# Ledger of designs, part 209: VH-VL binders against q9nrl2r1430to1533

Target 1, 104 residues: q9nrl2r1430to1533
Amino acid sequence: GGVHELSAFEQLVVELVRHDDSWPFLKLVSKIQVPDYYDIIKKPIALNIIREKVNKCEYKLASEFIDDIELMFSNCFEYNPRNTSEAKAGTRLQAFFHIQAQKL

## First folded at step 13 (VH-VL)

Design c21 (framework fv_nezutatug)
Fold by ESMFold2-Fast, scan of step 13:
Structure c21 (fold): chain C 104 residues (1-104), chain A 122 residues (1-122), chain B 107 residues (1-107)
Amino acid sequence: as target 1 above (104 residues)
Amino acid sequence: QVQLQESGPGLVKPSQTLSLTCTVSGYSISRGYYWHWIRQHPGKGLEWIGSISHSGRTDYNPSLKSLVTISADTSKNQFSLKLSSVTAADTAVYYCARGPYRSWYHYGMDVWGQGTTVTVSS
Amino acid sequence: DIQMTQSPSSVSASVGDRVTITCKASQSISSYVAWYQQKPGKAPEPLIYDASSLQSGVPSRFSGSGSGTDFTLTISSLQPEDFATYYCQQSYSTPYTFGQGTKLEIK
C-alpha cells in the first residue's frame, strides 16, 4: 500500500489519458453542450478529477481508485446509447483499463 | 470481499406480496454497478427479474413489469424486491447479483448472493 | 425478447477431455455474452464475460469465443470439479436472458 500504490495509480491514469479512446473522459461533460447530462448523472467524474485525487493522495486503497474509474465508465454507459461513439470508446477504454489494472 | 446476502420469508401465501432484501457488504451500492434480482424455478433455468442502477434507475422484465418493484436503501446498503399477487408459479430460489451497468455493458454478473428459497403455498 | 439456445442440453465426458458448449442468440448481440457455472445447490459463478474475456480467478482451461449469434464455451482439459451445469446469458438488451443450460456429466 501507500506511496507505492499511488505511483502505480499515476502511471495507469497517464496510460488511460494517452489512449485514443480517452476523449469522452478527459474532462467533465459540459452543461452547455449536453444540457440534460447532470439531470441523469448524479455522480459525475472524469480522468482529470481522478488524476487530481491521485496527485493529492486521496486514494488510500487500490479499490477506491478502481471504484472511481468504474464509476466513470458506468456514467458513460448510463447516459450514452450503445451505438454512440462515446459508448464505443468507453467499451474499448474499459477493456484496456481491466488489462492494465491487473498490475494493481 | 464484496458479498451479497438475500433475506426474506421462506413461505408466502398466494395473492400476497413477496418481499426480499439483498444486503451488500464491501461495496457501496450508490458508487456503481447495476444490482439485479434473478430467480430459478425448481429444476429449471435462470430468469432475470430486474435491476436497479447505482443512480436508482430501474429496469424490469416486461413479463413481470406490472408485478415487480425494485428499490434501494443507500443508508443500509440494501436493495429490495417486491413481487405482488404471487402464485405457485413464483416458487423459486431468488438470487441477488451485481452486474452490467447497462444492457450493452460487456460484463456479466460478477458477484452473486447464495440464494434464498421461496415457496408460495397456502 | 432475445432467445438464447444452448447445445447440447447434456454432454457426458471424461477427465482430460476437450468439451465445447454452444449458445445461439435469436438475433445479433455483438459480443455481449457471459457464461456461468452452477453446481447443485449453489449460486451460479461467472466464468466468461464479453464472449471471450476470462473472469478473474477462473482457470485458463476455460475459454469463450464468438460474435453476433453464435458463441462457444470451451474447456480444454476437463477436471473433476468442472462437472456442473453451464449457462450463457446475453446482456445486449433487457430483459437479459439465459440459455436453458447444458449439464456436463461424468462418462
Scores: ipSAE 0.008, ipTM 0.620, lowest interface PAE 9.5, mean pLDDT 87

Design c22 (framework fv_nezutatug)
Fold by ESMFold2-Fast, scan of step 13:
Structure c22 (fold): chain C 104 residues (1-104), chain A 122 residues (1-122), chain B 107 residues (1-107)
Amino acid sequence: as target 1 above (104 residues)
Amino acid sequence: QVQLQESGPGLVKPSQTLSLTCTVSGYSISRGYYWHWIRQHPGKGLEWIGSIDHSGRTDYNPSLKSLVTISADTSKNQFSLKLSSVTAADTAVYYCARGPYRSWYHYGMDVWGQGTTVTVSS
Amino acid sequence: DIQMTQSPSSVSASVGDRVTITCKASQSISSYVAWYQQKPGKAPEPLIYDASSLQSGVPSRFSGSGSGTDFTLTISSLQPEDFATYYCQQSYSTPYTFGQGTKLEIK
């Protein structure tokens, strides 16, 4: 993306990081705490990785940024049963993302 | 585990149509990935032929576009390559492969078939 | 079409060596590079995607780096099973294109 697109991505990822429901998404899932995660999830991603990609101007299209955020939520719902605190946080954060992404 | 397996004739005569099929197990081809045909000429590198996506849209290497057709049979969970008017230059190992998921183009091809050898000779 | 050029075309190395293979794109492709390993008579196996992300099950001695036009694959401590041909590939634009390959040979 352009300079204007990068400003929008930076704002959106900061708002996601600051959201109360971002806690499952801030960093990659711990292999020590959740050893089977990486057996199930082949494309792990987290907000710190997405933020770094934004800061390094690695997204050339808005759809790439959106795909990475959606991958993060997809991983959450694939690994975590619906009734878990992780899945509930993911559902609320994803809804927030969809509202904010309309500004892109 | 997702597995891809190529099948088709090992020998094709010049001017005929080469027909190959890739059978996919462990994942439905209509769900979200791109499905590719790649070939490798003897002793050479890899050449992308084309792809079909989860919705049946095709994309072909422009150097082969008039000669190539890729199609999918979702009921059999297979996708196929037809290459018309073959010549000795089409002698290669043909691979099928999966990836990326939807428009996540920054991800590569994560599952490959074992390859099938095709010789074009009279 | 985007051209991918690998350097070197071949390299001879010994077990325990650090090996670096480079790949140059004819235009900027962001991080849209994957690396594959191919052994004689076998299909290519994915090693790296998104320039630097390690494919599941691939040993940590493999790493990728780069963005834009210049990319590298590094093997930090070469093992006997690593002697193979390595290919870079771009997925930024169709047609997808591969580098010509780098053959890693025993010294």
Scores: ipSAE 0.000, ipTM 0.558, lowest interface PAE 15.4, mean pLDDT 87

Design c23 (framework fv_nezutatug)
Fold by ESMFold2-Fast, scan of step 13:
Structure c23 (fold): chain C 104 residues (1-104), chain A 122 residues (1-122), chain B 107 residues (1-107)
Amino acid sequence: as target 1 above (104 residues)
Amino acid sequence: QVQLQESGPGLVKPSQTLSLTCTVSGYSISRGYYWHWIRQHPGKGLEWIGSIYHSGKTDYNPSLKSLVTISADTSKNQFSLKLSSVTAADTAVYYCARGPYRSWYHYGMDVWGQGTTVTVSS
Amino acid sequence: DIQMTQSPSSVSASVGDRVTITCKASQSISSYVAWYQQKPGKAPEPLIYDASSLQSGVPSRFSGSGSGTDFTLTISSLQPEDFATYYCQQSYSTPYTFGQGTKLEIK
């Protein structure tokens, strides 16, 4: 809890958004362009949604924030084949996240 | 039952663009799966050319460099291969196939077209 | 790229024989291996997916095994219609790659 933890979540989300590998994660996948995505992924999430949750103080524990970020990566690896550009970006961004999350 | 059928010219002249189309019946391309092009040179094994997802996302074999383009037309339920600047080395049987629905399903290419023979000759 | 190496390149066998074909990946690919049968003038037909799962409609004399880098296709009692070329394929990462093929010939 507290103001310090909320500031840390915002800083980490900003770092993730600015990372070169964030492009698959910035916004929800379009249902019109990728209709099967929502048949497969039952808990869709993206960085813009996570950032909104941080801004609205919806994360009470660091574990809740970490769980949403991990869900985002889990969805990526579930939907996308291993050596796609999306999966490769996800692997690199997840490694970056794990290093930064040590500070939480 | 899902069926794939290749179509295109059997003879192509060197330096021209090879254009092939795969027509899918029994399944809508816009519903999922990656869709693949594979070729087989005379007396040799199978070579993966590339794949497309109906959103326009493509993956290409790096050995083919900038020469390959794969596109999809969901209104016709087709996907197509264009291979530019062909040479005699591009003489092969070309197959279209349906890939795994998702990577963790580990299903190989479960539906294949019958193949179309392409000869590159003057 | 992941290299898939099959052995043997050819095998001669008689009807009723047990035939084993192996496939080695240049790096660990978990169970992301499929096997195909190809008869002269025909498209490849899927036999096995996920290293050991039998494709619908394929006779039970075909089986697959292995994980990581070493994979095996076994035909427990060879039938006349089984004389063909067999290919392994990895779907772990793009570019997807195939083994060079194993030709199964009549002894």
Scores: ipSAE 0.000, ipTM 0.556, lowest interface PAE 15.5, mean pLDDT 86

Design c24 (framework fv_nezutatug)
Fold by ESMFold2-Fast, scan of step 13:
Structure c24 (fold): chain C 104 residues (1-104), chain A 122 residues (1-122), chain B 107 residues (1-107)
Amino acid sequence: as target 1 above (104 residues)
Amino acid sequence: QVQLQESGPGLVKPSQTLSLTCTVSGYSISRGYYWHWIRQHPGKGLEWIGSIYHSGSTDYNPSLKSLVTISADTSKNQFSLKLSSVTAADTAVYYCARGPYRSWYHYGMDVWGQGTTVTVSS
Amino acid sequence: DIQMTQSPSSVSASVGDRVTITCKASQSISSYVAWYQQKPGKAPEPLIYDASSLQSGVPSRFSGSGSGTDFTLTISSLQPEDFATYYCQQSYSTPYTFGQGTKLEIK
């Protein structure tokens, strides 16, 4: 990590949040609306949590930041069947992330 | 532990609707898993009928889709199969089972009911 | 639909024998295969999930292997209670499909 890398993490999170396919990832899944989610997903994460970690300077390496984003997508594909709107959004957003992450 | 038990009439007349219920004990249907119906024709192998998630989301075998309805009643901890316009070809042992979809920890059906025999005959 | 083909359709063996049953998928299904044992008049009982993971409570003489299209169930030392019909099942795509079954009989 450097100052420029922390700025790059913030910029990338903002781009992900603004993407049309970010809606399944903006915040943690509701325990009230989807109670079985937390029985299945052992390491829940969302873009709001990742952004908070960036702002608190908790990512010292690009690899740590990338690992948390990949965990978010992995959780999506683990919980949601391939034919769901969540999984389709995740597939498109992950492809966008892979292109942008090459700049890190 | 988790147990599943099928119930319903053992004899159904041709053209009528077959109705079966699976009662789940030891686990709440509303907590997750997909819940399945499978049948086995006399002397033959296993055929998957369909599955339901407690939200009401269903998936049916395309060979049966126009004829089959699966529903869940989370207040009674039950899920049910209705198969309309039955014929002699629907004579089988019917099983209910618990099985997650492939993205979950188990990639199979880990708890089965004992099975209930249904004969379609006039 | 994904077709699952088992070989052999029946096998005769003696107690203590090593028995192998194979299952072939019509397309690649990664490791999304389960194996079941069924005794006459009983419901199928799960043996293996995710191609090679042993179901809790199942004796260690049972093992599964394979990925892609070719899968194998092995019983390393056959016991009297193992004489049954065995089924493979894919959970890669709906409709879920089973093999035709392999009947394991006393030689």
Scores: ipSAE 0.000, ipTM 0.567, lowest interface PAE 14.0, mean pLDDT 86

Design c25 (framework fv_nezutatug)
Fold by ESMFold2-Fast, scan of step 13:
Structure c25 (fold): chain C 104 residues (1-104), chain A 122 residues (1-122), chain B 107 residues (1-107)
Amino acid sequence: as target 1 above (104 residues)
Amino acid sequence: QVQLQESGPGLVKPSQTLSLTCTVSGYSISRGYYWHWIRQHPGKGLEWIGSIYHSGYTDYNPSLKSLVTISADTSKNQFSLKLSSVTAADTAVYYCARGPYRSWYHYGMDVWGQGTTVTVSS
Amino acid sequence: DIQMTQSPSSVSASVGDRVTITCKASQSISSYVAWYQQKPGKAPEPLIYDASSLQSGVPSRFSGSGSGTDFTLTISSLQPEDFATYYCQQSYSTPYTFGQGTKLEIK
């Protein structure tokens, strides 16, 4: 996309990082503390990686950016049972993302 | 073979804290799975107390949440239950059990300790 | 919380009989049901997971079925060692909840 679209991606990532429910998504899950995570999740991703990709202008289309955010949420729901704090945070943050993504 | 063994005092006085430990052998707690505490009151069915994941994440039965603490000590390969302010209603057999990996929570609890009896009495 | 209701509370049967135990969830839980066998003085032993999958080492005379809210455990030809109490459990959502148990008694 254009310069204005990249600025919009950065704004959206900043809003996600600032959200109270971002804590499960800020950085990759630790292999030392959660070793079974990487046996289950095929394509790990987190907000710090997505933000780095935005800053390096690696997203050419809004759909590519949205796909990475959705992968992050999909991984959360795949790994974490519905009743966990992680899954509940993910549900709320995903709803917030969908509202904000309308601006893209 | 994975084995779980409960240990702790068999008698606890009302208003005191019940402390139980589950020792795991044949599998490292830090490798995964959820680790659960379940109890069974005399002549009654099973009641889930709570679970822990080795990172420190805990999930408690809301009926007991203000009274229960579960902790893990990965260096000793143990996890423990503390139940505060006990009453005669807390008299039960207490079991520890291994639950599934998060994505495989449909598997149920596949390994159980033999159980330890706790009587709350003056 | 999801309520699990078992029926019957007890059943009297003879060796060789076909026995059926049912379990009803208060809301849809997909196939996220496990069944356990408990003998007096012993810990529960897993029999079935994911409603119909047989736990390793469990005899093939045990089978499970159901989805959504209605689940069944069947013993096709009862053996003497099968006289025990049976429990269903939902693993769909915490708090994990068990049925009240079905005591299988000799006739």
Scores: ipSAE 0.005, ipTM 0.575, lowest interface PAE 12.7, mean pLDDT 86

Design c26 (framework fv_nezutatug)
Fold by ESMFold2-Fast, scan of step 13:
Structure c26 (fold): chain C 104 residues (1-104), chain A 122 residues (1-122), chain B 107 residues (1-107)
Amino acid sequence: as target 1 above (104 residues)
Amino acid sequence: QVQLQESGPGLVKPSQTLSLTCTVSGYSISRGYYWHWIRQHPGKGLEWIGSIYHSGHTDYNPSLKSLVTISADTSKNQFSLKLSSVTAADTAVYYCARGPYRSWYHYGMDVWGQGTTVTVSS
Amino acid sequence: DIQMTQSPSSVSASVGDRVTITCKASQSISSYVAWYQQKPGKAPEPLIYDASSLQSGVPSRFSGSGSGTDFTLTISSLQPEDFATYYCQQSYSTPYTFGQGTKLEIK
């Protein structure tokens, strides 16, 4: 094969994954570690799932991609009290995302 | 591969400050994870001292909180432990370690330094 | 603080034996338990995280189980390289605490 350029959505997901505050969002919350999570959060999502959807060309509009990222942050703030490391990481990463999403 | 290496003096006098540095290679501290200090007294088990996140957030063992300071230098890819007013009871092997583990809600430590022996003696 | 109590403090076993080490938390900690192996003069090495998840590269003869307060590490068929000290650790709340260790000795 040849060199392939990253899509705009893929570039943004890679930037989010590399961000210091991405650690709560990289993979789905474990049911074993956090057994009540799936009783509270009905639409779980994480960056690895969003990246897979980008790779499969499942986002046809920028708004669909943005909605999935915002769902991820919404789930974080719904489950995690504001004084937690997870909620604080989510607040900073969401602010970073809002700046980057203006390019879409 | 990610490697951690402890460094500092092997002998510290009573009442002085013990100062250790952990040098991280193969991974940038500013990229994430919590970074920990753990010690092991001769013939005893493991004791958690504290942790730091690169933002400056620290957690300390309450039994040591008034005596311990952990700091990070992301430009050098290092984090350090200072333990003030040491006594013979602080004689131990000191380890640095990385956590949380792979699934992001695990606070187990997946990479450890080799350990450095510190003796507190006059 | 959450106290982690291991039993037994030591166990003597032969190659091929099944060995079980237990760890009890002073309060419910869900599945927030890791297990480590330490050989003389070496740093601890991770074996199990999240009570039952095997760390990459660790042989399948090692397994973990439990939730709440009672946790178990099992070695299904001892090998010569398995003679070491084993520690459990809770990560449910700070300060993080370790069990006192179980020394696995040659019979």
Scores: ipSAE 0.000, ipTM 0.553, lowest interface PAE 13.8, mean pLDDT 85

Design c27 (framework fv_nezutatug)
Fold by ESMFold2-Fast, scan of step 13:
Order: structure tokens, then C-alpha cells, then sequence
Structure c27 (fold): chain C 104 residues (1-104), chain A 122 residues (1-122), chain B 107 residues (1-107)
């Protein structure tokens, strides 16, 4: 963990947020809109939470940052059937993340 | 075409460190993927040892505890396994493999080396 | 750790038979299952990834199905080159774990 790593995390989160397929991931899933989500998903996370952790310097290793992003995608594929728009967006955004993560 | 090839000594004495190298051709480790070490004891199934991501992040099987170290040399396009304080129980065929990044589950471990036999004996 | 249990441990079959091998995970792993074929003295070869997707170059007689905890590998019409040991593997969580293997034997 260094200042350069923190700058890289912020840049990557901003690129993920700007991506067309980020819409399922921008903030935590609403219990009002999706009442069974939190019965199934035990470790919820979203890009706004990850960005907050980056800004507070809570990631000491690149692997911790990568783990949180991967948890976000894992939650998406666990909850959403593969034929859904959420799962399709997740698949595309995750591929984009893997390319960008090579900078870390 | 991506190919992986294991190399290292076929015989190691008890209490010594086992050192194996996997040479990757046709794909640069620097570009991504997790890279894995798997072993197979004689007549038994497959056991995952650990993995390394190109950034240097490692994950190890907890059953192997502090005894395992995996490292990568992206300039040589190689990754290596060190297993310290070996015993006869570490006698196995050792494989290296390319797997997905944790979330690229679609591909499993899609490329495997041929395997190298390691015997731990006095 | 996630435990992967295969059944049966061994099966005897003839060329042309339909063979099914099952794999059960100790917890839900979505579709994060791969299947491998291993012939004596050889490295495992990937057959199926993401529970049901056929690896490039693998014959269409192989198919996978399942999600959550229960997964199946099917060979629709067994060929002589299919006699081997088959393994399932989860990639949902580290440590990655394999089933104990199913040995497919002639006759």
C-alpha cells in the first residue's frame, strides 16, 4: 500500500462508475425494491461504499480493493439469474475491470 | 497457443525446500489471470496449493499453512512454488495451471502444464 | 472450506452408453463449477466451465448442468477415448476444491 496505489484505486473506481454497465452497482440494492436480496446476500457492497473506503484509506493492499470489487460481482451473479439485464451488465463491467486492474 | 511447463528437481530430501518453476509461453503473465499450483498424491485426487495474480497477490491453501510461497517473475514469464520443510507426504505430481481471475469463473482452469513428479525420500 | 462430493466413485460402462456423474457442493456456489477429464499419466483437461459451458474443442456429447449445490456431467454416447477419471471443481471461493473423482471404467 502506497499513495500511488490509492490514486490508482480512485481512478479505477471513477472509470467503473462512468461505465454504461455500472447502474446495478452504483449503490446498495434497495430492500424496498428487492425485498429478498438481503436474505440471500450476506455481504452486500456497492461502488459508493468501495469509493468511500478508498477515500478513507481503508485499503492497505491492492488485494483488499480487488477483493471488494470481486465480492460486488460475485453478489450480482449469486442473486441475479444469468439471463437478467443485471447479470449481463455485471459480466461486461467485470471484463472491463479485469483489463483496468492490470494497472494495479 | 498458451502453454505451461513445470521444471524442478524430481527428488527432494525430507526437511528441505521443494522449488518448482512454471514457464509460460504464448501469453504474458503481466496481462492478467490467476496462476495456480495444484498437486496430486499417488492414487489420489487433486489438491489446490495456491495461486498468484500478476500484481504479486497470493492465496494459499490453509492446510499448507506458512509452508508455501508462490512468486512470479514477469520479466521471465515464470511463476514458482517453494514448499518448505517437506516430508514424504509431499510426494506428488505437481501441476501449474492458468485459472480465471476470481470472477472470470466462466473459464475454470483452462490451461495446465504436463505435470512434474516430485519424490520426497532420504 | 467448500466440500465437493462426487457420486458415484466408480462406474463401469460400455461404448454407446449414457453416463451421468454428479457433484454436490457443501454450500451454494452459483454456477462456479468446472469439470475435468484425466487419463492415466496425463494432466487434467478442462471439459466444462461455468457449470454448463463446453470448453473449446470438447466433443458435444459432453454436457454439464446444475446451479447452487447440485451439478451433473453427462456423456450422451460413451466413446473409447472417454474412459478416464472425472473431477468437478469449484472456483466460487478459495481454497479452490475438487471432488474426489469418478473413475469411468470399460465394461
Amino acid sequence: as target 1 above (104 residues)
Amino acid sequence: QVQLQESGPGLVKPSQTLSLTCTVSGYSIYRGYYWHWIRQHPGKGLEWIGSIYHSGRTDYNPSLKSLVTISADTSKNQFSLKLSSVTAADTAVYYCARGPYRSWYHYGMDVWGQGTTVTVSS
Amino acid sequence: DIQMTQSPSSVSASVGDRVTITCKASQSISSYVAWYQQKPGKAPEPLIYDASSLQSGVPSRFSGSGSGTDFTLTISSLQPEDFATYYCQQSYSTPYTFGQGTKLEIK
Scores: ipSAE 0.000, ipTM 0.553, lowest interface PAE 14.6, mean pLDDT 85

Design c28 (framework fv_nezutatug)
Fold by ESMFold2-Fast, scan of step 13:
Structure c28 (fold): chain C 104 residues (1-104), chain A 122 residues (1-122), chain B 107 residues (1-107)
Amino acid sequence: as target 1 above (104 residues)
Amino acid sequence: QVQLQESGPGLVKPSQTLSLTCTVSGYSITRGYYWHWIRQHPGKGLEWIGSIYHSGRTDYNPSLKSLVTISADTSKNQFSLKLSSVTAADTAVYYCARGPYRSWYHYGMDVWGQGTTVTVSS
Amino acid sequence: DIQMTQSPSSVSASVGDRVTITCKASQSISSYVAWYQQKPGKAPEPLIYDASSLQSGVPSRFSGSGSGTDFTLTISSLQPEDFATYYCQQSYSTPYTFGQGTKLEIK
C-alpha cells in the first residue's frame, strides 16, 4: 500500500543501481552506438526509467513494478547472447533482484 | 543451444563455382553477430574467408575478394558462400562460425559448424 | 595484414605437465586475441577471448595473458583430453588472421 510500497520500490531500485552488475541496465541503450537494438527490442526500458516511474507514482501494484524489472532482464536476454558479459551480468543481477523482491 | 551446420557438394570440378550453405538453429542470423566462413587446407592451419553482418555488410579476405561472395537468406536462417573459378588449391575443410557480437571485436568466434570437406578434382 | 606467429610449432608433454604456448602479432593488437583448440577431425573450439577471458564451459586449467604483440596460452596441469592443436587469432582488423598452430603431442 501507497507510500510504503513506493519507498520499498525506490530502495530496491537503489540497491540494483549500486550492484556491480548494473552497468548494462543504468540507462537506455544508445540508438547511435547500437542502432540494431531498437530493431529487435520493441519495449525498451532501463533502471533510470523505472526509477522515474517510481518517483512519479506510476506503479499502482508491486506486480507492475516487478513486471518492468523483468521486462528489463527479458530484453537483455533477448538481445544479448548467453555468452556475453551483458547476459552474464543480467543473470547475476536478476538472481539478486529475485532475493530482494521477496521484501515487496 | 545455437548450432551451425555446413552443407554443399563434396566434389567440385576445376573452374566451377563452389557453393556452400550454413544453416543456423537456435538463434536468428539477423541479430547482432557477424557470421563467418573459414577454411582449412589439408594438414594446414586456418584461413579466414570472409564475414557477413545483418546490415548486409560483407568483409572478404583480400586474397580471395574477386572470387568470393557471401550472402544471407533470412527466411531460411542461412548464410552461404560462393567461391568462383576453383582450383585444386581450394581443396579444404570449410567451416562456418559465429562472432564477434556487434563491434565487440575483442570477443572471438564462439560457435562453429562441424565442417564440410570439399575436394576440387577433375 | 597482421601476421600471427606461434611458438613452439609442436611440443611433447605428459599428463600433469604445465604447458605454455606463445603467439606474436606483427603489430600491436591491444587484447583482440582469441585462442582455439582443435582435435583431429573436429572443428576448432573456443577457449579464450579478449586475450585472458575464459570461454563459458572451458576448464579453469586454461588461462591466457598478454597485450599488444605478445600473448600466451597456459595449461596448468595437462589432462589426456588436452592433446590437440592450438591456434591464436586476431580480431583487431580484417582480414582476421590465425597463427600457424601449435601441436601438443603425447611424450
Scores: ipSAE 0.000, ipTM 0.561, lowest interface PAE 17.6, mean pLDDT 87

Design c29 (framework fv_nezutatug)
Fold by ESMFold2-Fast, scan of step 13:
Structure c29 (fold): chain C 104 residues (1-104), chain A 122 residues (1-122), chain B 107 residues (1-107)
Amino acid sequence: as target 1 above (104 residues)
Amino acid sequence: QVQLQESGPGLVKPSQTLSLTCTVSGYSISRSYYWHWIRQHPGKGLEWIGSIYHSGRTDYNPSLKSLVTISADTSKNQFSLKLSSVTAADTAVYYCARGPYRSWYHYGMDVWGQGTTVTVSS
Amino acid sequence: DIQMTQSPSSVSASVGDRVTITCKASQSISSYVAWYQQKPGKAPEPLIYDASSLQSGVPSRFSGSGSGTDFTLTISSLQPEDFATYYCQQSYSTPYTFGQGTKLEIK
């Protein structure tokens, strides 16, 4: 990773956060509101955690950054049925991410 | 390796509740799959009834309204269908099936039981 | 609800023929289509998932294509064991819906 890659990761995370469909992904799922989530999802992640990792320069390769974003979408689709608002938002946001990630 | 087997009464009287059980072997229903009930009326196509996810979340076909309930018994590795107030129109072969849920794969339903015939008749 | 419409409703073909079955969704469903084969008296068997991916163990003469609203199942060289009814199914949203089926009869 170079400084150009770190700037690109920050820009992409900001674009994801600003997207209308980011709402299910901004913070970790609530253990109180969704108590069975953490019984099912063993590697929870959210955009706030990914952004913090970018800010701390923890991603050494673009592939590591992409893997964390894909894990976030994977968790969404494994927990949430397709007809939910969460899964629909995830599908649209993932498509947006795939287009933007081509710039990496 | 993974097998599903339906069981329940072959004959049900009109207005009663139809109760069917699907026994799963070779895989725990406590994992991240959807478990489905599908039926097929004589000489007709396939109709999705509903599903239950590992978490206990259920989805039902709106055409069956409030008549359907799907539940899971993880201790027996079984999930069950209850269809209340049955009529002759509920005569069908009933299948249980497993559908992996990952939006990038979308198998639909990859493992099916052999089906059980239910006749609703007085 | 998403309506799935298959064409044709039935087709007769000879061994070695290429057979094409189409499926149309009433709205865009991306690639969230599966195809099933059902032989008389048997449960449906999965053939294709994600519009074009072959289920493990399915012969390579079966292929799927399409995205959005229009999907196709092709059998490139028909075999006697392919006598069956074929169904498409969308898994894009609940309720999951099936096409009405296409009955394939060997001449």
Scores: ipSAE 0.000, ipTM 0.567, lowest interface PAE 13.7, mean pLDDT 85

Design c3 (framework fv_nezutatug)
Fold by ESMFold2-Fast, scan of step 13:
Structure c3 (fold): chain C 104 residues (1-104), chain A 122 residues (1-122), chain B 107 residues (1-107)
Amino acid sequence: as target 1 above (104 residues)
Amino acid sequence: QVQLQESGPGLVKPSQTLSLTCTVSGYSISRGYYWHWIRQHPGKGLEWIGSIYHIGRTDYNPSLKSLVTISADTSKNQFSLKLSSVTAADTAVYYCARGPYRSWYHYGMDVWGQGTTVTVSS
Amino acid sequence: DIQMTQSPSSVSASVGDRVTITCKASQSISSYVAWYQQKPGKAPEPLIYDASSLQSGVPSRFSGSGSGTDFTLTISSLQPEDFATYYCQQSYSTPYTFGQGTKLEIK
């Protein structure tokens, strides 16, 4: 292991947020609009929360950062049926993330 | 008991827009699930048209060439189908149905409306 | 698109018979298969989901099996109310697709 720059995690989150397929992941799913979501998903997470954790230096290892991003995608695929707009966006964004994460 | 009921005009002229509404009772569409439109041509099998999740996200059958729009009105507990530029080939019984909402549950479509007949004729 | 092919297209059977209907997917779809029963003039009714799970309220004489590309619906002892058209459907990938249907008729 090397040292992981805070700027590397921040840059990757910014690139994910900017991506066209980020729309399902920008903020926590609304309990008012999707009340059954929190009955199904035990560990909700979104890009705004991950970015806040990066800014607060809560990720001690790159693996912890990657785990939170993967949890976000896992939640998407658990809640949304295969090949819905949400699942398709998640699949494309996850592939983009895997390519970008090789830079970490 | 969850019930779905289709409504709309039974006769549509060629080149016009077909508009159908599905009214849901006994379950709030804002609670989840995907909501589907399916049709059945006379004497033939079932064709999936598309689906909506109540936050406005849609999936459409590519064979319908972007002629389809599905929308939801959560305040009325309804979702609707618009099929533009219809032809005689769009004559069918149209069904609305409730689908699965997560990949663990391969439920297919568990609640269906009774169907509404649409004839496209001049 | 994933093609779902049913066989046979029609079956003639008598009350008490064991009837099997087969559905083949053009690619592997795991267990993302549902089966429906449709009576003339009525909407389809769900019978089986996840290839082998019985829908609530459906009689135990109905069963499903299979995974990957080959799926079977079985009626262990045919009853008079079972004469209908049966459809398989995949929900693995959009567009969702149905088999062409199997008409179950009185012999």
Scores: ipSAE 0.000, ipTM 0.575, lowest interface PAE 12.6, mean pLDDT 86

